# Ledger of designs, part 41: VH-VL binders against q9y8t7

Target 1, 261 residues: q9y8t7
Amino acid sequence: MRDSFLQKAIASAKDRTSLLEEIAGNCSPKPGRPSLSSSIREWVYRVGGAVIAEYKRCSPSAGAISTLDPVSYVQATRDASAAYSVLTEPNWFCGSIELIPYFARYKPVLAKDFIVSETQIRIAACMGASAALLIMEALTPRELQELAAAASRYGVEVLVETPDASHAVEASRLAPGSIIGVNSRDLKTLRVDYEAMLREVSKAREQLPGEVILVAESGIDSPDKALKAFKAGAQAILVGTAFMKNPQLREKILAELLQIP
Short names: E, the ipSAE of ESMFold2; O, the ipSAE of OpenDDE; V2, 0.75 times the mean of E and O plus 0.25 times the DockQ between their complexes.

## First folded at step 12 (VH-VL; framework fv_zagotenemab)

Design g1 (at its last look DockQ between E and O 0.79; V2 from the best seeds 0.73)
Fold by ESMFold2, look of step 12:
Structure g1 (fold): chain C 261 residues (1-261), chain A 123 residues (1-123), chain B 112 residues (1-112)
Amino acid sequence: as target 1 above (261 residues)
Amino acid sequence: EVQLVQSGAEVKKPGESLKISCKGSGYSFTDYWIEWVRQMPGKGLEWMGEIDPDDSYTKYEKNFKGQVTISADKSISTAYLQWSSLKASDTAMYYCARGTYWDSSPEYAFDIWGQGTLVTVSS
Amino acid sequence: EIVLTQSPGTLSLSPGERATLSCRSSQSLEFEEGYTYLHWYQQKPGQAPRLLIYKVSNRDSGIPDRFSGSGSGTDFTLTISRLEPEDFAVYYCMQGYHYPLTFGGGTKVEIK
């Protein structure tokens, strides 16, 4: 019986949290962190959609991937990005909480990790993160509620990553006020299903109040896929480093967003 | 040695139910996916869906979802493909195959195939 | 859905000749994760498919070295350098990463 990738990541996160408490002490969240939701809404108002640019050095399936250093990445991407999604998970994604400040001085930062403890949320906010990822499939309903409540106490917004519309609706009930993500990547197989994600975004948009921000995640590797996600009802898309580093693709998305009626 | 052995050929009428089996041996059954593939007479290969036998997590191709049921009994190393009501258009050869994971070579491939089960549905 | 288009539909060749089979994908199979999960299978008449090549160019164990794979992006090729009598079969490409998993329509390699 082999453990799934998600099971291994959760176990690792629990081990890392106990060490983080010993090392980081009782730091306080940095004041003045910008709002992720406000930035997304501002971009939607100005250009019809928002891009969250992901910084990821490694992936479980590929190992190390080609990317710029943090400073160069920000310089190449900040004018087109509403926010950054920064991987802080060290074992499979080669991330670190120490990456957060490089991005946070420019844009709101989503700390992307397998979050199982409010300590992870507090420490990410100490480093300047504006929001934290909660993976619905990794948490019981009670754990999701408790972590979302903790995030609120630290002034940290939550993006709840969900696999489909029914979970998106449930996540909105369990964690009111959160940003809701619909992910094309199956966390058990690590395969992607972009077309299913589009359908589930559309379903979620129909069932959720208009004020709930929907984010389409994973598998968005072209301008046409980005535009389809926005048309399906996503206000933001989460896109990878190779896509964001390509000026032609970024410029095409911006130009087409400005033309969307 | 390492093999998938499928149940024998079936001749059925429309409206009848059917459950065909795929038994794995010579390896740890719960360490791999079981994939189901249809081949209509004279046609190519079509992926129908897959199951993780360890916890019965299942994915279906959209046109087969609701048309068939994929299941597994890990205690006897067996996966199943089941119809509640067969149609003449279900006449085909059905293969099971062993699917690998992203971290095991040959990654995301179907490396071991069953011999196939011919299902014939005629009025 | 990713459509894999194989060409030609049929290759009529003699033993000893070189066979070149094409598989074209409706979208790039290259992603920032660094791998392309494009595989090749052989199906002889009356038999189940057999894995030949995985991830574009890697031969499965026990596959003769006359079989080779190449390609990137949207265009992939299976080459049989010197056809043997047992190689007359139908060959399918498959992509194993995007749901739904899809096969090409096949290329039949037959005796001229």
Scores: ipSAE 0.575, ipTM 0.820, lowest interface PAE 1.9, mean pLDDT 89
Fold by OpenDDE, look of step 12:
Structure g1 (fold): chain C 261 residues (1-261), chain A 123 residues (1-123), chain B 112 residues (1-112)
Amino acid sequence: as target 1 above (261 residues)
Amino acid sequence: EVQLVQSGAEVKKPGESLKISCKGSGYSFTDYWIEWVRQMPGKGLEWMGEIDPDDSYTKYEKNFKGQVTISADKSISTAYLQWSSLKASDTAMYYCARGTYWDSSPEYAFDIWGQGTLVTVSS
Amino acid sequence: EIVLTQSPGTLSLSPGERATLSCRSSQSLEFEEGYTYLHWYQQKPGQAPRLLIYKVSNRDSGIPDRFSGSGSGTDFTLTISRLEPEDFAVYYCMQGYHYPLTFGGGTKVEIK
């Protein structure tokens, strides 16, 4: 029986948990981490939208995406980004939890991994992460609730990644106060559906309370696509590979936002 | 031999229901997707949708969503395409194809095709 | 959706000649995974399509070396170096990464 990527990623995450537990025993969450939600809200107020710049060195099918080092990436994106999304999954994305402290010096950091345990959240907090990703499709409702609660205990905000508006609404109920993301990536096939994401973002915005931050995730590789996401109702966009290949794209997006009366 | 074999040609009237089949053999049926492609007479290829036979996860092209149903029975390595009410405009050749996954070679391609099922809908 | 535009619609050539087929995408097909999932299919009259080239430039099994693919970004080309009688068919490009999956309109290579 063929396992989906998500299944493989989850299995890998579970396997890593034992190693992380050893590390977690020696760490304490750092206080005074900046808020991801607050940063997003500030950018929304200032320019009409926030960009979460994702640092991703590899992808499952491509191997290495870019050799851009963290220093160069920050130099190129710092002034126009509300936050950083840092891939910490090591097997498919060439990520590391050790990357979090560096990015955390500059912006709120979203620890992006396949989180299946409280230990992962604790370690992310110890490294200085402001938020942690929870993938709704990777978790049972109970697991989502438990992990969201754990994150709260460590002072870590949660971004719940969802496939559509209905799940977004459910996620907001299961994890109150969480940031909600709608992913253009189909986690079953790993194909991208940008148009579907826009539709679902719009639907989600109509149904979610106004205070809930909505994030459009992935599938954005141009200023035009970014603007459409904001128009659809997203307060923030998460941009990955496009920024790795062209970090200056963020400046172009910002320039477009600033032109909106 | 790896192959997809489709059911025979159909001649129907508008309003009738229809279910055509695509049977895989020579490979693990649940390790690949089944893709459905429409080709209207004298026209090009149109992707309709796909199914993972393992768990029946489906995706549809927007114009075909709600117009057709894609399903599968993995116990007999068979995928289906069905209409509840045919229209004259449904007249076309319908192909099933094996869709490869992201970690297969080739990736995200249709590497094996059925022979096609001709559906003719006329009064 | 990603629109693939093939040109020319019809290409009339003689056996032995070089055929150059174009496929242009409405947006870049350089996806996040670092690969370009642009494929070419051949469909002979009265037959099902057959995978010819995958990921821009890779020949599928059993495909003669006279077939080659190239391109990047939004512009892709299928080249048949020397047309054989059996090569006269319709050729389709397809992108397999963005939903909905889309085909080009096809180029018919016919005998002059």
Scores: ipSAE 0.858, ipTM 0.931, lowest interface PAE 0.5, mean pLDDT 93
ESMFold2 (binder alone), look of step 12: mean pLDDT 92; pTM 0.948

Design g2 (at its last fold request DockQ between E and O 0.85; V2 from the best seeds 0.79)
Fold by OpenDDE, fold request of step 14:
Structure g2 (fold): chain C 261 residues (1-261), chain A 123 residues (1-123), chain B 112 residues (1-112)
Amino acid sequence: as target 1 above (261 residues)
Amino acid sequence: EVQLVQSGAEVKKPGESLKISCKGSGYSFTDYWIEWVRQMPGKGLEWMGEIDPDDDYTKYEKNFKGQVTISADKSISTAYLQWSSLKASDTAMYYCARGTYWDSSPEYAFDIWGQGTLVTVSS
Amino acid sequence: EIVLTQSPGTLSLSPGERATLSCRSSQSLEFDEGYTYLHWYQQKPGQAPRLLIYKVSNRFSGIPDRFSGSGSGTDFTLTISRLEPEDFAVYYCMQGYHYPLTFGGGTKVEIK
């Protein structure tokens, strides 16, 4: 059997558990962390949509994406972003939990990793993360529930990444109060299906309670695509590689949002 | 030698069912995708969909979703493309190809092709 | 979907001449996680397609050096420096990263 990327990533995450436990020690989550959901809602109210700017230095399919340092990235994106998504997975994405504190100084931070343990959530919170990513396809329903509950205990919001509308609905049931994301990335092939994401976002929006924040994840590399995602029903978009290559894209997105009556 | 061998030409009538095959050899069948591509007479190439023979994960182009079924039997290194009810418009050459993963070389390409199966649907 | 437009539809040339084929994408393919998964395929009359160039400019195994690919963003080119008799065929560009996977309409290189 050929292991999928997701399987490999999960295995890697599990292998890192001991190290993370060592790093985490007896840390306690920092108080006063800003809310990701609140920030998104504020931006939706103000301009009609929120942008989550993702800091990702590497990807499985490309290796190194950009050498843009966090300082330069924040300088370029801070004014037009509701939050930061920070890759903390070290092996495939060249991330680190040590990146979180810097970004957390400016915006709510979504810690993105292949989270399979409570320890990962705890340490993310200790580093200043406002939210943590849970990948539905990487977890059993029970695991998802348990990790979401753990996050809640640490005052960490959860963004549940889902592949489609049906899973989005299920995720909202399994993890009440969670932010729901629909991923354009096919985790089997690592290809991008933006159109499918749009369809699924629309379907999800029709089915999810109005208070549930819906995020269109990845696959967005233009203002037009961003606007379509918002039109489809997403309150926020998560943009990674495109921002790493062209941080000014966020300004263009914001500019267009502001033109929407 | 790495190769994909497809089943022979088919002549069918509208409404009939059909299942054509694509057999891989010379490589680990489950380490690559099988891609199906349609080429209507005198026309270009159209991606129909793909399957991972290892776990039968499938992806379809939207116009072919529900119109055809892609399947595989990894025990005999064979992939299938089938119709429940053929239409005259299904007349075309159908190619299977080996699809590579992101971590293969070349990446995300169709590096090996079958010889094609001509399907003719006419009254 | 990403639409790939190839031009010209038909290119009539003689052996020994240089062939330049264009493939234009409806959107930039630079977003492909640092790589551009634009490929070229050759289909000779009565034969199955074969991979010619992958990722814009890399010749696939066994492909003669008279074939070359170039381009970035939305504009890509396949060049055959000196046409051989066996090069008269239809050439397709294809993007292999965004679903649905899409081919260009093809350029037929025919003998003048």
Scores: ipSAE 0.894, ipTM 0.952, lowest interface PAE 0.4, mean pLDDT 94
Fold by ESMFold2, look of step 13:
Structure g2 (fold): chain C 261 residues (1-261), chain A 123 residues (1-123), chain B 112 residues (1-112)
Amino acid sequence: as target 1 above (261 residues)
Amino acid sequence: EVQLVQSGAEVKKPGESLKISCKGSGYSFTDYWIEWVRQMPGKGLEWMGEIDPDDDYTKYEKNFKGQVTISADKSISTAYLQWSSLKASDTAMYYCARGTYWDSSPEYAFDIWGQGTLVTVSS
Amino acid sequence: EIVLTQSPGTLSLSPGERATLSCRSSQSLEFDEGYTYLHWYQQKPGQAPRLLIYKVSNRFSGIPDRFSGSGSGTDFTLTISRLEPEDFAVYYCMQGYHYPLTFGGGTKVEIK
């Protein structure tokens, strides 16, 4: 009876949150946090697509990906990025909530973790996060609704990560006003299905109102893949390891976007 | 000894059903995935799909989805590949293999293979 | 879908000679997680495949030192430094990380 990676991550998040609820004070969300959705829409208007640059030091299988410090990463990426996705999960991704301020000074920050309680959302906002990730596969429909409502009370936007178009439509219903992600990574195997993700983004775009922001996640490691994701109907792409290892990829993606008629 | 033992060769006619088996021994069956691979006569290897025997989660290659069913019975450490209506084009050798993942070396490789089951579909 | 192209299709050699087999991927096998999940399998006549090399260059348990793997990005190589009679077989590369999982077309190493 082997626990899946997702099961392990959820259990870890509950343990971390239990400690936080005991120790954490009544910190207040930082004022003046910029809107993730507004930044994405601005880039879509000006350029035809938005890039969310992810800061990720480790992964479950590879361990350490990079020792690049957050200041250096921001310097390499901020001019072409609409926002940052910052891993705050410490065990497999080597993340921390303390990383958020380094990025929030420059761009909206998505706090990327296995969020299971509103305490995680509040603390991320205390550190300056503009948005928080909710993983649909990790939550019951009721839990998703409750966490999205809590995020709204803290002035935090949500990105709901979904595996396919039918879940994307359901997520939009359960969490109105949220940003919707379609993830190419199978959360049980951690393998990537990029072509399926393109098909599901296209299906989701057709079924969702134009106001709903779609984000393509995982497996985007070339300008061609980025362009195809935007052509499929994503307004933003979220890119992690590829940017950590090849900072010039960002500029190549932007150049490709600017050549679209 | 860790091994996968498959059921014996089959000779069938078009339209008939078939269920072939892959029995694991010498390891914890539910800790690994079972992969299915087709090898058509004189051809290379084709991945068909996989199953997690612990919870029956399956993935299929697109051309096999709806054409075969992958299943498992963890109580007897056995995975299955089945057809509801065989075609002559299903004539091939079928292998099962043990799949590993990010947290178990050799990561994402097939480290143990069954001996294969030859399926012949003809009049 | 990632296409793996192996060359040559057939390699005719004598025992004791060095074999060099190529596998080229239709796209880079650099991944978000930092490893390349390209593997090599051997299939002897009438037998099931067996794993030789995983993650480009790691020899699987029990595989002789004469087998080695190398490469990065889109270009990968399996080398057999000194062919033994039992090494005459078909060799397949496979990528195990992107759905659908795909194999190369194979390289047959046969006796000259």
Scores: ipSAE 0.697, ipTM 0.866, lowest interface PAE 1.3, mean pLDDT 90
ESMFold2, look of step 12: ipSAE 0.686; ipTM 0.858
ESMFold2 (binder alone), look of step 12: mean pLDDT 93; pTM 0.954
OpenDDE, look of step 12: ipSAE 0.866; ipTM 0.937
ESMFold2 (binder alone), look of step 13: mean pLDDT 92; pTM 0.950
OpenDDE, look of step 13: ipSAE 0.869; ipTM 0.938
ESMFold2, fold request of step 14: ipSAE 0.650, 0.618, 0.621; ipTM 0.855, 0.837, 0.835
ESMFold2 (binder alone), fold request of step 14: mean pLDDT 93, 93, 93; pTM 0.952, 0.953, 0.954
OpenDDE, fold request of step 14: ipSAE 0.892, 0.880; ipTM 0.951, 0.947

Design g3 (at its last look DockQ between E and O 0.63; V2 from the best seeds 0.67)
Fold by ESMFold2, look of step 12:
Structure g3 (fold): chain C 261 residues (1-261), chain A 123 residues (1-123), chain B 112 residues (1-112)
Amino acid sequence: as target 1 above (261 residues)
Amino acid sequence: EVQLVQSGAEVKKPGESLKISCKGSGYSFTDYWIEWVRQMPGKGLEWMGEIDPDDSYTKYEKNFKGQVTISADKSISTAYLQWSSLKASDTAMYYCARGVYWDSSPEYAFDIWGQGTLVTVSS
Amino acid sequence: EIVLTQSPGTLSLSPGERATLSCRSSQSLEFDEGWTYLHWYQQKPGQAPRLLIYKVSNRDSGIPDRFSGSGSGTDFTLTISRLEPEDFAVYYCMQGYHYPLTFGGGTKVEIK
């Protein structure tokens, strides 16, 4: 019998939470953390869309990937980015909560992990994160509601990652006020379906109130794909580290946004 | 000894139903995907969809979704491809193949293929 | 959908000659998470396909070393250094990472 990658990641996150509680103690959320949603809305107003730049050092399928150190990455990307998505998961993505402060000085930070406990949310906020990822497919409806409520108590915004429009609408009901993501990566196969994601963003935009921020995630590796995601109704896109290092790709994405408004 | 054995050739008329099978042996059936591939007469290979036999999670190519059903019975190490109403255009060779997960080699490849099931639909 | 275009459609050669088969992708198969999941299959008349090369350049178990694969981005090549009589077949490339999974149209390698 094979456990899915998601099942393994959830089990690992539960084990890691016990260790995190011992290490972090009673830390409090860092004051003065900027709002992820406000930054996205400001970029949407000014240029018609927002870019969340992801910092990722490994992936499950590839292991270590080529990327910059955190300081160099921020230098290369901050003028084009509304926010950073920082992987904190150590086993498959080679992340750490200790990466958060390097990014949080400059932009709102989304802590990206398999979050199963409010302790993970509190500790991310202690390190300066503005928001935390909740993966709808990893959580029961009750768990999603409880973690979103805990995030609110810590002054942490939530991005709920969903596989399709139906789940996006349900996530908005279960966690009101959350940012909603539609992910092109199938979490059971780890394969990517960009065209399906584009259709589901369009469906979600039609069914969700205009004030709900939609984020298109994964598989956006060209200016054409970025533009199509915005035209489908995403207010923000999540763009990977290898392509954010590419000056031509970065410049083309910014130019396409400026032409949209 | 690792093999996929498919059910025998079928001759059908338009409008009839059909369910063909793919039985795995010599390996842990639930540790791999089952992929379905169509080959029209004289043509190339087309991916139709896949199933994880452990929990029956399925993905379909969009033009086959709603046209066929992919299923599995892990208790007998068997996957199925079925039609509720065959069309003449369904005449083809149908292969099942073992799809390798991202965490095993050869990653995301189809490393073992069934012998094929010829389906002929004509009046 | 990623379209894989194989060329030539037919390659007529004699045993002992070198065969070079091309597969071109409509978009880059490189991504920032690592490997390129481009695979090659061999199909003889009346037989099921057989995995030959996976992830661009890795031979599957039992595949002779006269078969090699190379390429990156959008351009990929299968090379057979010295054709044997059993190598006359149709060869397909496939990408296994982006839904829907897609095959190239095939290259038939036939006896001159």
Scores: ipSAE 0.658, ipTM 0.849, lowest interface PAE 1.5, mean pLDDT 89
Fold by OpenDDE, look of step 12:
Structure g3 (fold): chain C 261 residues (1-261), chain A 123 residues (1-123), chain B 112 residues (1-112)
Amino acid sequence: as target 1 above (261 residues)
Amino acid sequence: EVQLVQSGAEVKKPGESLKISCKGSGYSFTDYWIEWVRQMPGKGLEWMGEIDPDDSYTKYEKNFKGQVTISADKSISTAYLQWSSLKASDTAMYYCARGVYWDSSPEYAFDIWGQGTLVTVSS
Amino acid sequence: EIVLTQSPGTLSLSPGERATLSCRSSQSLEFDEGWTYLHWYQQKPGQAPRLLIYKVSNRDSGIPDRFSGSGSGTDFTLTISRLEPEDFAVYYCMQGYHYPLTFGGGTKVEIK
């Protein structure tokens, strides 16, 4: 098949790397960034689960999702979110690395992009990101290891996005100490499989060490689906478009969590 | 002309193996996914699974996973659906269709269909 | 899985009449995308299905303008403004974004 979305996204990221290198030469990672993992653990302790609220203005297939500006988004989600996931990919998601500093004022920020270079991680750190996304399917095992190591050097935590439990286990081995995410979205077709994600989250939780934070990514647009993800074994959920369209959904999820004895 | 041409009707007995084919022409075969759809006699359409002919990446509907195998040979622009052991309940019309492509934006509809292959399994 | 419920099961009409077919989804089909991947297919007796409408309201190539699609969220409609003799067939809706891909049960448009 012609280049998939993932392949195109990776190519684009590689192309952007040269431009970013010019920027990276003039920045240093900021100290004192809050920990994503610590925030998640705190929320798990307090309410039984953490929500990572994703700010995503566009999607590959739809273009603009919402015109909600960052200020309005934070106002609607701040009190009920453990962290923010900020899309920095500019071509399909209308993201920008310049969004990171704003969100970082309020919560730990996950820099979400197609990261293929150390430079991207360094710049994310400079902007105030607490964590960076590594997509397992976009990287070789060696690349994953190298980028995870680089992130560590910059004091950036890593969320490794994986398609299933098997890959989740492998990711935990390749990138020790990383947060593991299971994505409901097939990155080749961009279709969503929420039920499969739940199964894989459960399977992953059975196999991963207890200290490994497991995140259910995408496919959640209701409190019920959120609760099912937590019941499946996820400590956190990452919610994107659903929050862009209805930021108050987070409050509804929190309300449901608080009702669980 | 863009088209999918499927192999002819099959009459089999329970327990027999079967492999039916779907050949694409008029377009770059590896640029589009192939979808398989079952239609039991007098019933509706059921998605079985799909394949990317370029690298043979496959997805199955849960009820068909392990029951059938979807494969492709891109060198001859052909996709396959096969059974190791047919059952009477496998009697149905089977369609292949052209699915996902990445042109300007993702499209998920099946825009080209084969003529169908009727499979009859009886003692 | 996403269940698509089509209604009515059978629609008996005469040529020249307006046909309205419904497809209801068990959950919203918009989800994380701005587009809704709800499609309509036409199947005539003894023939393979044919793509009629894609992404709720777009007519496929060669499809007459008497066919139109509309809807959002969980409710979708296929409308045939004036039935032609060749329009009597079974119509299926399908969602193509969530695994597993699923079809509605179909609506048979038959001649009264």
Scores: ipSAE 0.710, ipTM 0.875, lowest interface PAE 0.7, mean pLDDT 92
ESMFold2 (binder alone), look of step 12: mean pLDDT 90; pTM 0.937

